# Ledger of designs, part 193: VHH binders against Abasic site processing protein HMCES (HMCES)

Target 1, 269 residues: Abasic site processing protein HMCES (HMCES), of Homo sapiens (Human) (q96fz2)
Amino acid sequence: CGRTSCHLPRDVLTRACAYQDRRGQQRLPEWRDPDKYCPSYNKSPQSNSPVLLSRLHFEKDADSSERIIAPMRWGLVPSWFKESDPSKLQFNTTNCRSDTVMEKRSFKVPLGKGRRCVVLADGFYEWQRCQGTNQRQPYFIYFPQIKTEKSGSIGAADSPENWEKVWDNWRLLTMAGIFDCWEPPEGGDVLYSYTIITVDSCKGLSDIHHRMPAILDGEEAVSKWLDFGEVSTQEALKLIHPTENITFHAVSSVVNNSRNNTPECLAPV
Below, E stands for the ipSAE of ESMFold2; O stands for the ipSAE of OpenDDE; V2 stands for 0.75 times the mean of E and O plus 0.25 times the DockQ between their complexes.

## First folded at step 17 (VHH)

Design ub45 (from ub0 with Y32E; framework vhh_8pnl_2)
Fold by ESMFold2-Fast, scan of step 17:
Order: C-alpha cells, then sequence, then structure tokens
Structure ub45 (fold): chain B 269 residues (1-269), chain A 117 residues (1-117)
C-alpha cells in the first residue's frame, strides 16, 4: 500500500469518525494540529494523513478508549534515528510486514510503547500488471458502501456523477498503523510519523496485487487496536489479517502521477 | 513473468563493462526503495546494491568501487553500471522495488550476465 485518497473536508471527515467510548457515550474524535490536514485524492508516502490514536498518548490518566485525530507523516521515523534528514533512513518505512513486525526494532519498540494508530482514507490504490504489455491498470479499493434512498450501493458500473453524492455518508477505510515520535537532533518540533501494516492479499484482491494493508473491519476491531491501555500488543496483533470485506473498480492512469489531485483519480473508468 | 523489466545483460570478457536498466514506464517510483540482486548457478540470491527513495546507496562488499546504482525517477528507471567485471560476477541479475521495510514486493524476470573469455 503506497497510495491513498483522503479528500473529505475536515468537518465531514470528523463526522465520519463518530464512535462510542467504553462507557457507550457517543463522541467525535478531538483534533490535534488540524491545520496540517491536507485533503487529496492522491496521497503518497512522506505526505501527512489523518490517523486515530488513543487520548491516553497525550494525557496521563485519560480514558484509553477516547480518541484523538491527528495528521502524521506517512513513513515512520524511529525515535532512535540519529541523522537530521529522514530520507537517510536505510530502509523504507511506508509499510511494515505483519510477519516480521515483532522482529524489526523500528516497529517492535513503538509497539512496546502502545503506539498503535488507525490510518484513515477514502480508499487506497493498487496497480495490476497487464500481461504482454508490462503496463499496469490502477484500481481504487475501499469498503463496500451502504445503500441509501438517494444514493444506492456504489458499483464499478456507476456513473461518475453518482459518486459526488456518496461522500456525505462514506464509510472510511480503517487501516492498522504503528507510529513513533522523533525529536530532530538539531532541535525543532517532535515529528509524529506512521507506517501501515501489510498482509498477504485476500482472495478477492489476489488478481490485482499480492499484498494489502491490514484493514480493521468494524468498530470492535478499531477500538481494540487503539486501546493500548486495556489491550496488550499480543492481543492487538490478533486483529492483523487479510479481509475479504472490500470492493474495487478500475480507474484511469491519471492517478499514476502523484501530483495529480482531482476527482478523476478515483472515478470509475 | 515479472512486474519490472530488466535489460542490458549479455556476454562480456573479464575487465569489461555493462549497464543494466530496469524500467516500468508510466508509474511513480520516487517513493520506493529499489535494488539489484543476483543469483549465480548453484548459489543463493544475494543483494548487489540498494538505493532508497532519497538516493542513499548501499553496496555488497564484493562490488564496491566497481558497480554504481542510480535511479531516474522522471523516467521510472533504475540503473546498474558494472565496471571491471570478473568471472565471479556471472549471474542472473534481478531488479526489485517496494515500500515494505527490508523487503521488496515487485521483482523483474532477470537478465543474464556472463563474464568469460
Amino acid sequence: as target 1 above (269 residues)
Amino acid sequence: QGQLVESGGGLVQPGGSLRLSCADAGFDFSHEDMAWYRQAPGKERELVARINYGGTTNYADSVKGRFTISRDNAKSTLYLQMNSLKPEDTAMYYCAAGLEYDSFEYWGQGTRVTVSA
């Protein structure tokens, strides 16, 4: 996973993240650094994306089931990194494989500190290799969306204009992430950055790509992944597996260039 | 069938040079780590050279000073300039790319390099 769409205006995104805390109280996540949120149809690594994390990371004695939403850099910079420039990191940290997550220091250390987050997106993009041409076909991959009276369930055959109306009630993709906090050696603000955990693709996606993000399907999975005060690392990692509850449709090659940031990036073709 | 396309392999005499290319036109490689691996007959696959998205390079000790890895993000192409080739450099050379930590999810089909008199 290396390209997402997260284009919703801040207020729409916030409402899409409504949740219940452990006591059953309905809540909206509280923002940190909301001005750093940059909506885009075409988000690449090193850009900022919104993530959910437990309030307990910021407030001692806070209820660990309460949520903060914050923009973080995509591409985890470990707390122990000694250089001044994150691009000097030896290995890419855009994605973290589930099968080796506890073997790699860059991920094991923040996991030990409970630094789990849920990465938010409209959906993500993957490129399918087309036999004989070496060209790839991009696909937009997202949760199945519910049918409403005004807008039906969105299928691959639906016209682009029908997509404009679905965003008000869009079910956001929720991906399992790990974050860390890095203090630049030359001084400056603490950098919060994340990686997306990846797994083998599910049967439904295997013809598009052999890897997929670890998707947390439903509020029970999301709450357990976030709640590092009550859910151990061992228990949380049981939530990391392929999921079949996803859908997709082909999109145009406009999305190939990460500088393109228009609705055409995710429109059905 | 690979996801990346290598070219530039061939037969060369000891002391000669070859330049390998790895291309995937139309895709943004600028965020991926890329690498060249090789596998000689009867031996395990080994890392030859790696280049991260920022241009930082790492080389196997056996090729330091002789090989140079480089990338052209505008052309979505990875290169390996091989100088002072030795018979022990004979192998299938594979291009790799990816966003996963210490792992590559995209691989080429390989290009054969033979160094002999």
Scores: ipSAE 0.774, ipTM 0.876, lowest interface PAE 0.6, mean pLDDT 89

Design ub46 (from ub0 with Y32M; framework vhh_8pnl_2)
Fold by ESMFold2-Fast, scan of step 17:
Structure ub46 (fold): chain B 269 residues (1-269), chain A 117 residues (1-117)
Amino acid sequence: as target 1 above (269 residues)
Amino acid sequence: QGQLVESGGGLVQPGGSLRLSCADAGFDFSHMDMAWYRQAPGKERELVARINYGGTTNYADSVKGRFTISRDNAKSTLYLQMNSLKPEDTAMYYCAAGLEYDSFEYWGQGTRVTVSA
């Protein structure tokens, strides 16, 4: 996973993240650094994306089931990194493999600190290699959406008026992430950055790509992944597996250029 | 897995040069780490050279000073400039790319390099 759409305006995104805390109280996640949120139909690594994380990371006595939403850099910079420039990191940290996550210091250390987050997106993109051609076919991959008479579907949403109807009740994709906090050695603000955990593709996606993000399907899985105060690393990692509860459609090559930031990036072809 | 396409392999005499290319017309590699691997008959695949998304390079000791890895993100291409080729450089050369830590999810079918003695 290396390209997502997360285009919702901040207020719409916040409402899409409505949840219940452990006491059953209805809540919206509280923002940190909301002005750093940059909506886009075409988000690449090293850009900021919104993630959910436990309030307990910021307040010692907070209820660990309460959620913060914060923009973080895609591409985890480990807390122990000693250089001034994150691009000097030896290995890419856009994704981390579930099968070796506990063997890699870059991920084991933040996991030991409970630094689990849920990465939010409208969906993600993958590029299918076509037999007998050098062109790739991009696909937009997302949760199945509940269709209503009022909301419409992506397949019917080719105009600005129709797009507004699609997004009002969109179910955001919720991907398992690990984050860390890095203090630049020469000074400056603490950098919060994340990686998306990856697994083998499910049967439904195997013809598109052999890897997929670890998707947390439903509020129970999301709550357990975030709640590092009550759920151990060992228990949380049981949530990391392929899921079949996804859908997709082919999109145009407009998405290939990460500078393109229009609804055409995810429109069906 | 996603397939990459290598080119530039061939037969060359010891001391000669070859430039390998790895490209995909429809895929943005600018955020990926990329690498060249090689495999001689009956041997395991080995890393030749790696370049991260930021341009930082790393080389196997056997090729340092002779090979140069480079990338052109605008063209979505990876290169390996091979100078002072030796018979022991004879192998299938594979292009790799990926976003996963310490792993590559995209691989090519390979291009053959033969250094005749």
Scores: ipSAE 0.803, ipTM 0.893, lowest interface PAE 0.5, mean pLDDT 90

Design ub47 (from ub0 with Y32L; framework vhh_8pnl_2)
Fold by ESMFold2-Fast, scan of step 17:
Structure ub47 (fold): chain B 269 residues (1-269), chain A 117 residues (1-117)
Amino acid sequence: as target 1 above (269 residues)
Amino acid sequence: QGQLVESGGGLVQPGGSLRLSCADAGFDFSHLDMAWYRQAPGKERELVARINYGGTTNYADSVKGRFTISRDNAKSTLYLQMNSLKPEDTAMYYCAAGLEYDSFEYWGQGTRVTVSA
């Protein structure tokens, strides 16, 4: 997974993340650094994306079931990294394989500190190799939505108001992530950055790509992944597996260039 | 997983040079880590050179000073400039790319490099 859409305005995104804490209290996640949230139909590694994480990471004695939403850099920079430029990290940290996550120091250490997060997106993109050609077909991949099959496809000719109404009750994709905190050696603000855990593709996606993000399907899985105060690393990792509860449609090649940031990136073709 | 296409291999005499290319049409090269691997007859596959998305390079000790890895993100192409070739450089050369830590999910079919006796 190396390209997502996360275009919702901040208020719509916040409402889409409504949840219940351990006491059954209805809540919205509290923002940290909301000005760093940059909505886009075409988010690439090294850009910021919103993640959910436990309030306990920021406040001593906080209820670990309460949630913060914060933009973080996609591409985990380990706390031990000693150089000033994260691009000098030897290995890519956009994705972390589930099968080796406990063998790699860059991920084992933050997991030991409970640094689990849920990465939010409208959906993600993958490129299918077309047999007999050098060309690839991009697909937008997302949770099944209420009435998605019955609403018809969203066309370029549809009014902007119709497109906006599709998103009012969109079910966000919730992907399992690991984050870390890095203090630049030359000073400056602490950098929060994350990686998305990846698994083998499910049967439904295998013809598009052989890898997929670890998707947390439903509030119970999301809550357990985030609640590092009550859920051990071992128990949380049991939530990491392929899911079949996913849908997709082909999109235009306009998405190929990460600088393109328009609704056409995810519109069906 | 024949998602990348290598070219530029061939037969060359010791001391000669070759430039290998690895191309992919329609994938975003700019954020991928990329590498060249080789497999010599009777040996295991080994890393030759790696270049991350930021341009940071790493080389196997056996090729340092002789080989140069580079990338052109606008052309979606990875290169390996091979100078002062030795018979022990004879191998199938594979390009690899990926976003997963210490792993490559995209691989090429390989291109043969033979350095004559």
Scores: ipSAE 0.789, ipTM 0.880, lowest interface PAE 0.5, mean pLDDT 89

Design ub48 (from ub0 with F27L; framework vhh_8pnl_2)
Fold by ESMFold2-Fast, scan of step 17:
Structure ub48 (fold): chain B 269 residues (1-269), chain A 117 residues (1-117)
Amino acid sequence: as target 1 above (269 residues)
Amino acid sequence: QGQLVESGGGLVQPGGSLRLSCADAGLDFSHYDMAWYRQAPGKERELVARINYGGTTNYADSVKGRFTISRDNAKSTLYLQMNSLKPEDTAMYYCAAGLEYDSFEYWGQGTRVTVSA
């Protein structure tokens, strides 16, 4: 996973993240650095994306089931990194394999501190290799959505007009992430950055790509992943597995260039 | 599924040079770590050179000073400049790219390099 869409305006995104805390109270996540949220149809590594994390990370004695929403840099910079430029990190941290997550210091250390987050997106993109050509077919991959017209999920056969309206009630993709906090050696603001945990693709996606993000399907999984005050690392990692509750459609090659940021990036073709 | 395409392999005499290229028509690899691996007949695949998205490089001891890995992010192309080639460099050379820590999810089909008189 190395390209997402997260284009909703801040207020719409916030309402899409409505949740219930441990006491059953309905809540909206509280923002940190809301001005740093940059919506886009075409988000690449090193850009900022919104994540959910437990309020307990910021306030001593806070209820660990309460949620903060904050933009973080995609590409985890470990707290122990001593150079000034994150691009000098030897290995890519855009994704973290689930099978070795506890063996790698860059991920084991923040996991030990409960630094689990849920990465938010409209969906993600993957590129299928076309056997008879040197070209690839991009796909937009997302949770099944309910449309307000005829009963059923939105899909490739729906008109552009239907796709314009779908965003009012869009179910955001919720991916398991790990974050860390890095203090630049020469001073400046603490950098919050994340990696997306990856797993083997489910059967439904195997013809597109052999890897997929670890998707947290439903509020129970999201809540357990975030609640590091009540849920141990060992228990949380049981939530990390492929899901079949996913759909997709082919999109235009316009998405290939990460500088392109228009609705055409995710529109069905 | 995640297969890349290499070019530039061939037959050269000892002391010769070759430049390998790796690109993909549909992907923007500018954010990916990229690498060259090789596999000689009857041997395991080994890392030759690695370059991260920021341009930081690492080389196998056997090729240091002779090979140079580079990337052109505007063209989303990876290169391997091979100088002072030796018979021991004879192998299939593979391009790799990835966003996963210490792992590559995209691999090429390989291009053959033969160094002989």
Scores: ipSAE 0.795, ipTM 0.881, lowest interface PAE 0.5, mean pLDDT 90

Design ub5 (from ub0 with T56I; framework vhh_8pnl_2; at its last look DockQ between E and O 0.75; V2 from the best seeds 0.76)
Fold by ESMFold2, look of step 18:
Order: structure tokens, then C-alpha cells, then sequence
Structure ub5 (fold): chain B 269 residues (1-269), chain A 117 residues (1-117)
């Protein structure tokens, strides 16, 4: 997983993240650093994207079921990293394989601190390989959306009124992530950064690509992944598996260039 | 993501040089780590050199000082400059790219390098 869409305005995104805490109370997540949120139809590694994490990471004795939403850098920078420039990390931390996560110091250490997050997106992009050719077909991949008489298709979101029909009630893709906190040696703000956990693709996506992000399907999975106060690392890792509850459509090659930030990136072709 | 295509292989005498290229011009690999691997007949595939998205390089001991990995992000092209070639360098050479930690998800089909007198 190396490309996502997370284009919703902050207020729409926040409402899409409505949840129930452990006592059953409806809540919205509280923002940290909202000014670092950079919505785009075409997010790449090293950019900032919003994640959910437990309030307990920020407040002693907080209810660990309460959620914070914060932009974090895609590409985990380990807390032990000693150089001043994250691009000096020898290995890429954009994704973390689920089958070796406990073998890699970059991921094992923050996991042991309960630094689990949920990475938010409208969906992700993947490019289908063609046998013996350079021809590729990009796809936009996302949760199945509830079809109602009021809901529109993605292709119908070409005006403000049609945009609201598609996106106002969009079910965000929720991917399992690990984050860490790094203090630059030369000073400055603490850098929060994340990796997306990956798994083998489900059967439905195997013709497109052999890897997929670990998707947390439903509020119970999301709550358990976030709640490091009540759910151990061992139990949380049981949530990490492929899912078949996914849909996709072909998109134009406009998305290939990561500088293209336009609705055409995810529009069906 | 897509299919990587290697070029620049061939037959060369010991002590000679070759430059391998790898591209997928339809895709932006600027955020990817990239690598060259090789596989000699009857042997396991081995890492030759890798370069992260920020330009930090690492080499296998057997090629250090003789080979140079580089990348041109504007052209989405990876290179391997191979100098002072030895018969032991004879292998299929593969380009790889990835975003997973210490792993590569995308591979080319390979280009043959033969070093023989």
C-alpha cells in the first residue's frame, strides 16, 4: 500500500469518525495538530495523513477507549533514530509486514509501548500487473458503501450537491497501523509517524496485487486495535488478517503521477 | 508496483564494465526503496546493492568498491554501474522496488551478465 485518497474536509472527516466509547456514549474524536491535515485525492509516503489513537497516549488516567485524531507522517521514524534527517533511515517504513512485525526493532518497540493507530483513508490505490506487458490498470479500492436512494456513485460527485450525496456518508477505510514518536536531535517538535501493516491479498484482490493493507472491519476491530489499555499486543495482532469485504473500480492513469490531486484520480472509468 | 524492465546486460571480458538500467516509466518510484539482486546458476538469489528513497546506499561485500547503485527520480530509473567485472559476477541481475520494511514487492524479469575471457 503506497497510495491513498484522504480528501474530505476536516469537518466531514471528523463526522465520519463518530464512535461509541466503552460506556456506549456517542463521541467525535478530538483533534491534535489539525493544521497539519493536508487533504488530497492522491496521498504518497512521507506525507501527513490522519490517524486515530487512544487518548491514553496523551493523558494519564484517560479512558483508553476515547479517541484522538491527528495527522502523522507516513513512514515511521523510530524513537531511537539518531540522525537529524528521516531520509537517512536505511530501510523503508511505509509498510510493515504482519508476518515479521515482531522481528523488526522499528515496529516491535513501539508496539510494546501500545503505539497502535488506525490509518484513515477514503480508500487506497493499487496497480494491476499485466502478464509480459508494460500495460497497467490502476484501481481505487474501498469498503462497500451503503446504497440508498439518496446515495450517489463516485462518478456522480461532479458538483457540490452530488458530492454531498457520495461523500457525506462515506465509510472510511480503516487500516491497522503502528506509530512512534521521535525527538529530532537538533530540537523542534516531536515527530509522530506511522507505518501501515500489510498482509497477503484476499482472493478478491489477488488479480490486482499480492499484498494489501491490514483492514480493521467494523467498530469492534477498530476499538480493540486502538485500546492498548485493555487489549494486549498478542490479542491485538489476532485482528490482523486479509478481508474479502472490499470493493474496487478501475480509474484513469491520472493517479499515476502523485502530484495530481483531482477528483479524476478516483473517478470510475 | 508495475513491471520493472532491466536493460544493459551482456557479455564482457574480465576487468570490463557494464551499466545496468531499470525503469517503469509509467510509474513514480520516488518514494520506493530500490535494489539490484543477482542469481548465478545453481545458487540462491542474493542482494547486490540497495538504495533507499533518500539516496542512502548499501552494498554486498563482494561488490563494494566495484559497483555503484544510483537512481534518477526524474526519469524513474535505477542504475547499477559495474566496474572491474570478474567471472564470479556472472548471473541474472534483477531490479526490485518496495515499500515494505526490508522487503521488495516488485521485481523485473532480469538481464543476463556474462563475464568470460
Amino acid sequence: as target 1 above (269 residues)
Amino acid sequence: QGQLVESGGGLVQPGGSLRLSCADAGFDFSHYDMAWYRQAPGKERELVARINYGGITNYADSVKGRFTISRDNAKSTLYLQMNSLKPEDTAMYYCAAGLEYDSFEYWGQGTRVTVSA
Scores: ipSAE 0.671, ipTM 0.848, lowest interface PAE 1.2, mean pLDDT 90
Fold by ESMFold2-Fast, scan of step 17:
Structure ub5 (fold): chain B 269 residues (1-269), chain A 117 residues (1-117)
Amino acid sequence: as target 1 above (269 residues)
Amino acid sequence: QGQLVESGGGLVQPGGSLRLSCADAGFDFSHYDMAWYRQAPGKERELVARINYGGITNYADSVKGRFTISRDNAKSTLYLQMNSLKPEDTAMYYCAAGLEYDSFEYWGQGTRVTVSA
């Protein structure tokens, strides 16, 4: 996973993240650094994306089931990194393999501190290698969506004219992430950055690509991944596996260039 | 089946030079780490050289001072300049790209390098 869409305006995104805390109270996540949120149809590594994390990371004695939403840099910079420029980190941290996550210091250390987050997106993009050609076919991959109550017709979302209507009730993709906090050695603001955990593709995606993000399907999984005050690392890692509850459609090559940031990036071809 | 296309391999005499290229015309690798691996007959595949998205390089001890890895993000092309080639450098050379920590999800089919008189 190395390209996502997260284009919803801040208020729409916030409402899409409505949740219940441990007491059953309906809540919206509270923003940190909301001005750093930059909506885009075409998010690449090193850009900022919104993540959910437990309020307990920021406030002593907070209820660990309460959620903060914050933009973080895609590409985890470990807390122990001593250079001034994150691009000097030798190994790419855009994604972290589930099978070796506990063996790699860059991820084991923040996991030990409970630094789990849920990475939010409209969906993600993958490129299918086509036999006999040098070109790849891009796909937009996302949770199955429920149409608005009065639209009724299944399949309307496949037409470009109807995509604008689905965003009001869009179910955001929720991916398992690990974050860390890095203090620049020359001073300045603490950098929060994340990696997306990856797994082997499910059956439904195997013809597109052999890897997929670890998707947390439903509020129970999301809640357990975030609640580091009540759920241990070992228990949380049981949530990391391929999921079949995913759908996709082919999109235009416009998405290939990460500078392109238009609705055409995710519209069906 | 590879997703990257290598070129530039061939037969060369000891002490000679070769320049390998790796490209995919339909994909933007600018955010990816990239690497050259090689596999000699009967041996495991080994890392030759790595370059991150920021241009930071790392080399196997056996090739330091002789090989140079570089990238051109505008052309989505990876290079390996091989100088002072030795018979021990004879192998199939593979290009790789990835976003996963210490792992590569994209691979080429390889290009053969033979160093022999």
Scores: ipSAE 0.801, ipTM 0.894, lowest interface PAE 0.5, mean pLDDT 90
Fold by OpenDDE, look of step 18:
Structure ub5 (fold): chain B 269 residues (1-269), chain A 117 residues (1-117)
Amino acid sequence: as target 1 above (269 residues)
Amino acid sequence: QGQLVESGGGLVQPGGSLRLSCADAGFDFSHYDMAWYRQAPGKERELVARINYGGITNYADSVKGRFTISRDNAKSTLYLQMNSLKPEDTAMYYCAAGLEYDSFEYWGQGTRVTVSA
């Protein structure tokens, strides 16, 4: 996964992240650093994206089932990194392979500290190799959405009103991530950054690409992944596997340029 | 299907030079780590050179000082300048790109380099 969409307004995004805590109480996640949230149809590595994480990471004795939403940098910067420039990391940390997550210090250490997060997105993009052409076909990949009688396919949002209806009820893609906290050597603010855990693609996606994000499908999976106070690393890792519960459609080449931030990025062609 | 396409391979005499290119016109690799691998007949594929998205380079000991990996993000192109070529450098050379830690998701079909007198 090298490109995502996360364009919902902050209030809509927050509502879409409604959850029940372990007591069954309906809650909305509290924001940390809401000003760092930059909605975009075209999110690339090194940009900030919102993630969910347990409140216990910020507050001692907090209920670990409570959730915080925070924009973090895409591309994990390990806490032990001593260079001032994250781009000097020897290996790319945009994604973390599930099969080697416990072999890599950059991921194992924060994971051992319970630094699990859920990366939020409308969906992610992937490019299919096309036979006979030198160009790749991009696809937008997301959870199946509930078709409300009135809300046609993403493509049917011909009116601003219809568009709002579609996105107000949009089921966000929830991807398993690991985050870390890095203190720059030169001082400054602590950097929160994340990596997306990747797996082999499901059968449905295999013709597009052989790798996919580890998707946490459903509230139980999301809750278990986040709740590092009650759920061990070993148990959490059992949640990491391919899922067939995805859909996709072809999009235009507009998304190829990371500078393009328009609805056209995820519109069906 | 936008594929990493290698070019620039060929037959060269020992001591000669080649410049390999790898390009994908349909894909922005600016955030990707990229690498050159090679596979000689009857041998395992081996890393030749790597360049991260920030321009940090690493080389196999066997090619250090002779080969230079570089990238042009604007052109979505990876290069391998090969100088002082040796018969031992004869192999199929592959371009790779990836966002995963110490792994590459995208591979080219390869370009053949033959160093022979």
Scores: ipSAE 0.865, ipTM 0.930, lowest interface PAE 0.5, mean pLDDT 92
ESMFold2 (binder alone), look of step 18: mean pLDDT 82; pTM 0.833

Design ub50 (from ub0 with F27Y; framework vhh_8pnl_2)
Fold by ESMFold2-Fast, scan of step 17:
Structure ub50 (fold): chain B 269 residues (1-269), chain A 117 residues (1-117)
Amino acid sequence: as target 1 above (269 residues)
Amino acid sequence: QGQLVESGGGLVQPGGSLRLSCADAGYDFSHYDMAWYRQAPGKERELVARINYGGTTNYADSVKGRFTISRDNAKSTLYLQMNSLKPEDTAMYYCAAGLEYDSFEYWGQGTRVTVSA
């Protein structure tokens, strides 16, 4: 996973993240650094994306089931990194393989601190290899949308008002992430950055690409992944596996260039 | 799954030079780590050189000082400049790209390099 769409306005995104805490109280996540949130149809590594994480990471006595939403840099910079420039990290941290996550210091250390997050997106993009050529067909991949008679038919909206209506009840994709906090050696603000955990593709996606993000399907999985106060690393990692509960459609090559940020990036072709 | 296309391989005499290229016609790899691997007859595939999205490089001890890896993100192309070639550099050379830590999910089908008198 190396390209997502997360284009919802902040208020719509916040409502899409409504949840119940441990007590059963209905809540909206509280924002940190909301001005760093930049909606886009075409989010690439090194850009900021919104993640959910436990309030307990910021407040010592907080209920660990309460949620914060914060923009974080895509591309985990480990807390132990001693250089001033994150681009000097030897290995890419856009994605973290589930099969070696506990063997890699960059991920084992933050996991030991409970630094689990849920990465939010409208969906993600993958590129399918075409036979006889090296040209690739991009696909937009997302949760099946409930209570819509045109599930998977985004391009059927033919007016600006209809486009906005499509997204009002959109079920956001929720991907398992690991984050870390890095203090620049020369001073400045703490950098929060994340990686998306990846697994082997499910059968439904195997013809598109052989890897997929670890998707947390439903509020129970999301809650357990976030709640580091009650759920151990070992128990949380049991949530990391391929899932079949996804849908997709082909999109145009407009999405190939990460500079392109228009609704055409995810419109069906 | 081979997504990348290598070119520039061929037959060269010991002490000669070759420049390998690796590109995908339809995709921007600027955020990816990229690498050259090689596989000699009867041997396992080995890392030759790696370059991250920021231009930081790493080389196998056997090629340090002789090979240079570079990238041109505007052209979505990876290069391997091979100088002072030796018979033991004879191998199929593979381009790789990835976003997964210490792993590559995209591979080319390879280009053959033969170093012989």
Scores: ipSAE 0.790, ipTM 0.886, lowest interface PAE 0.5, mean pLDDT 90

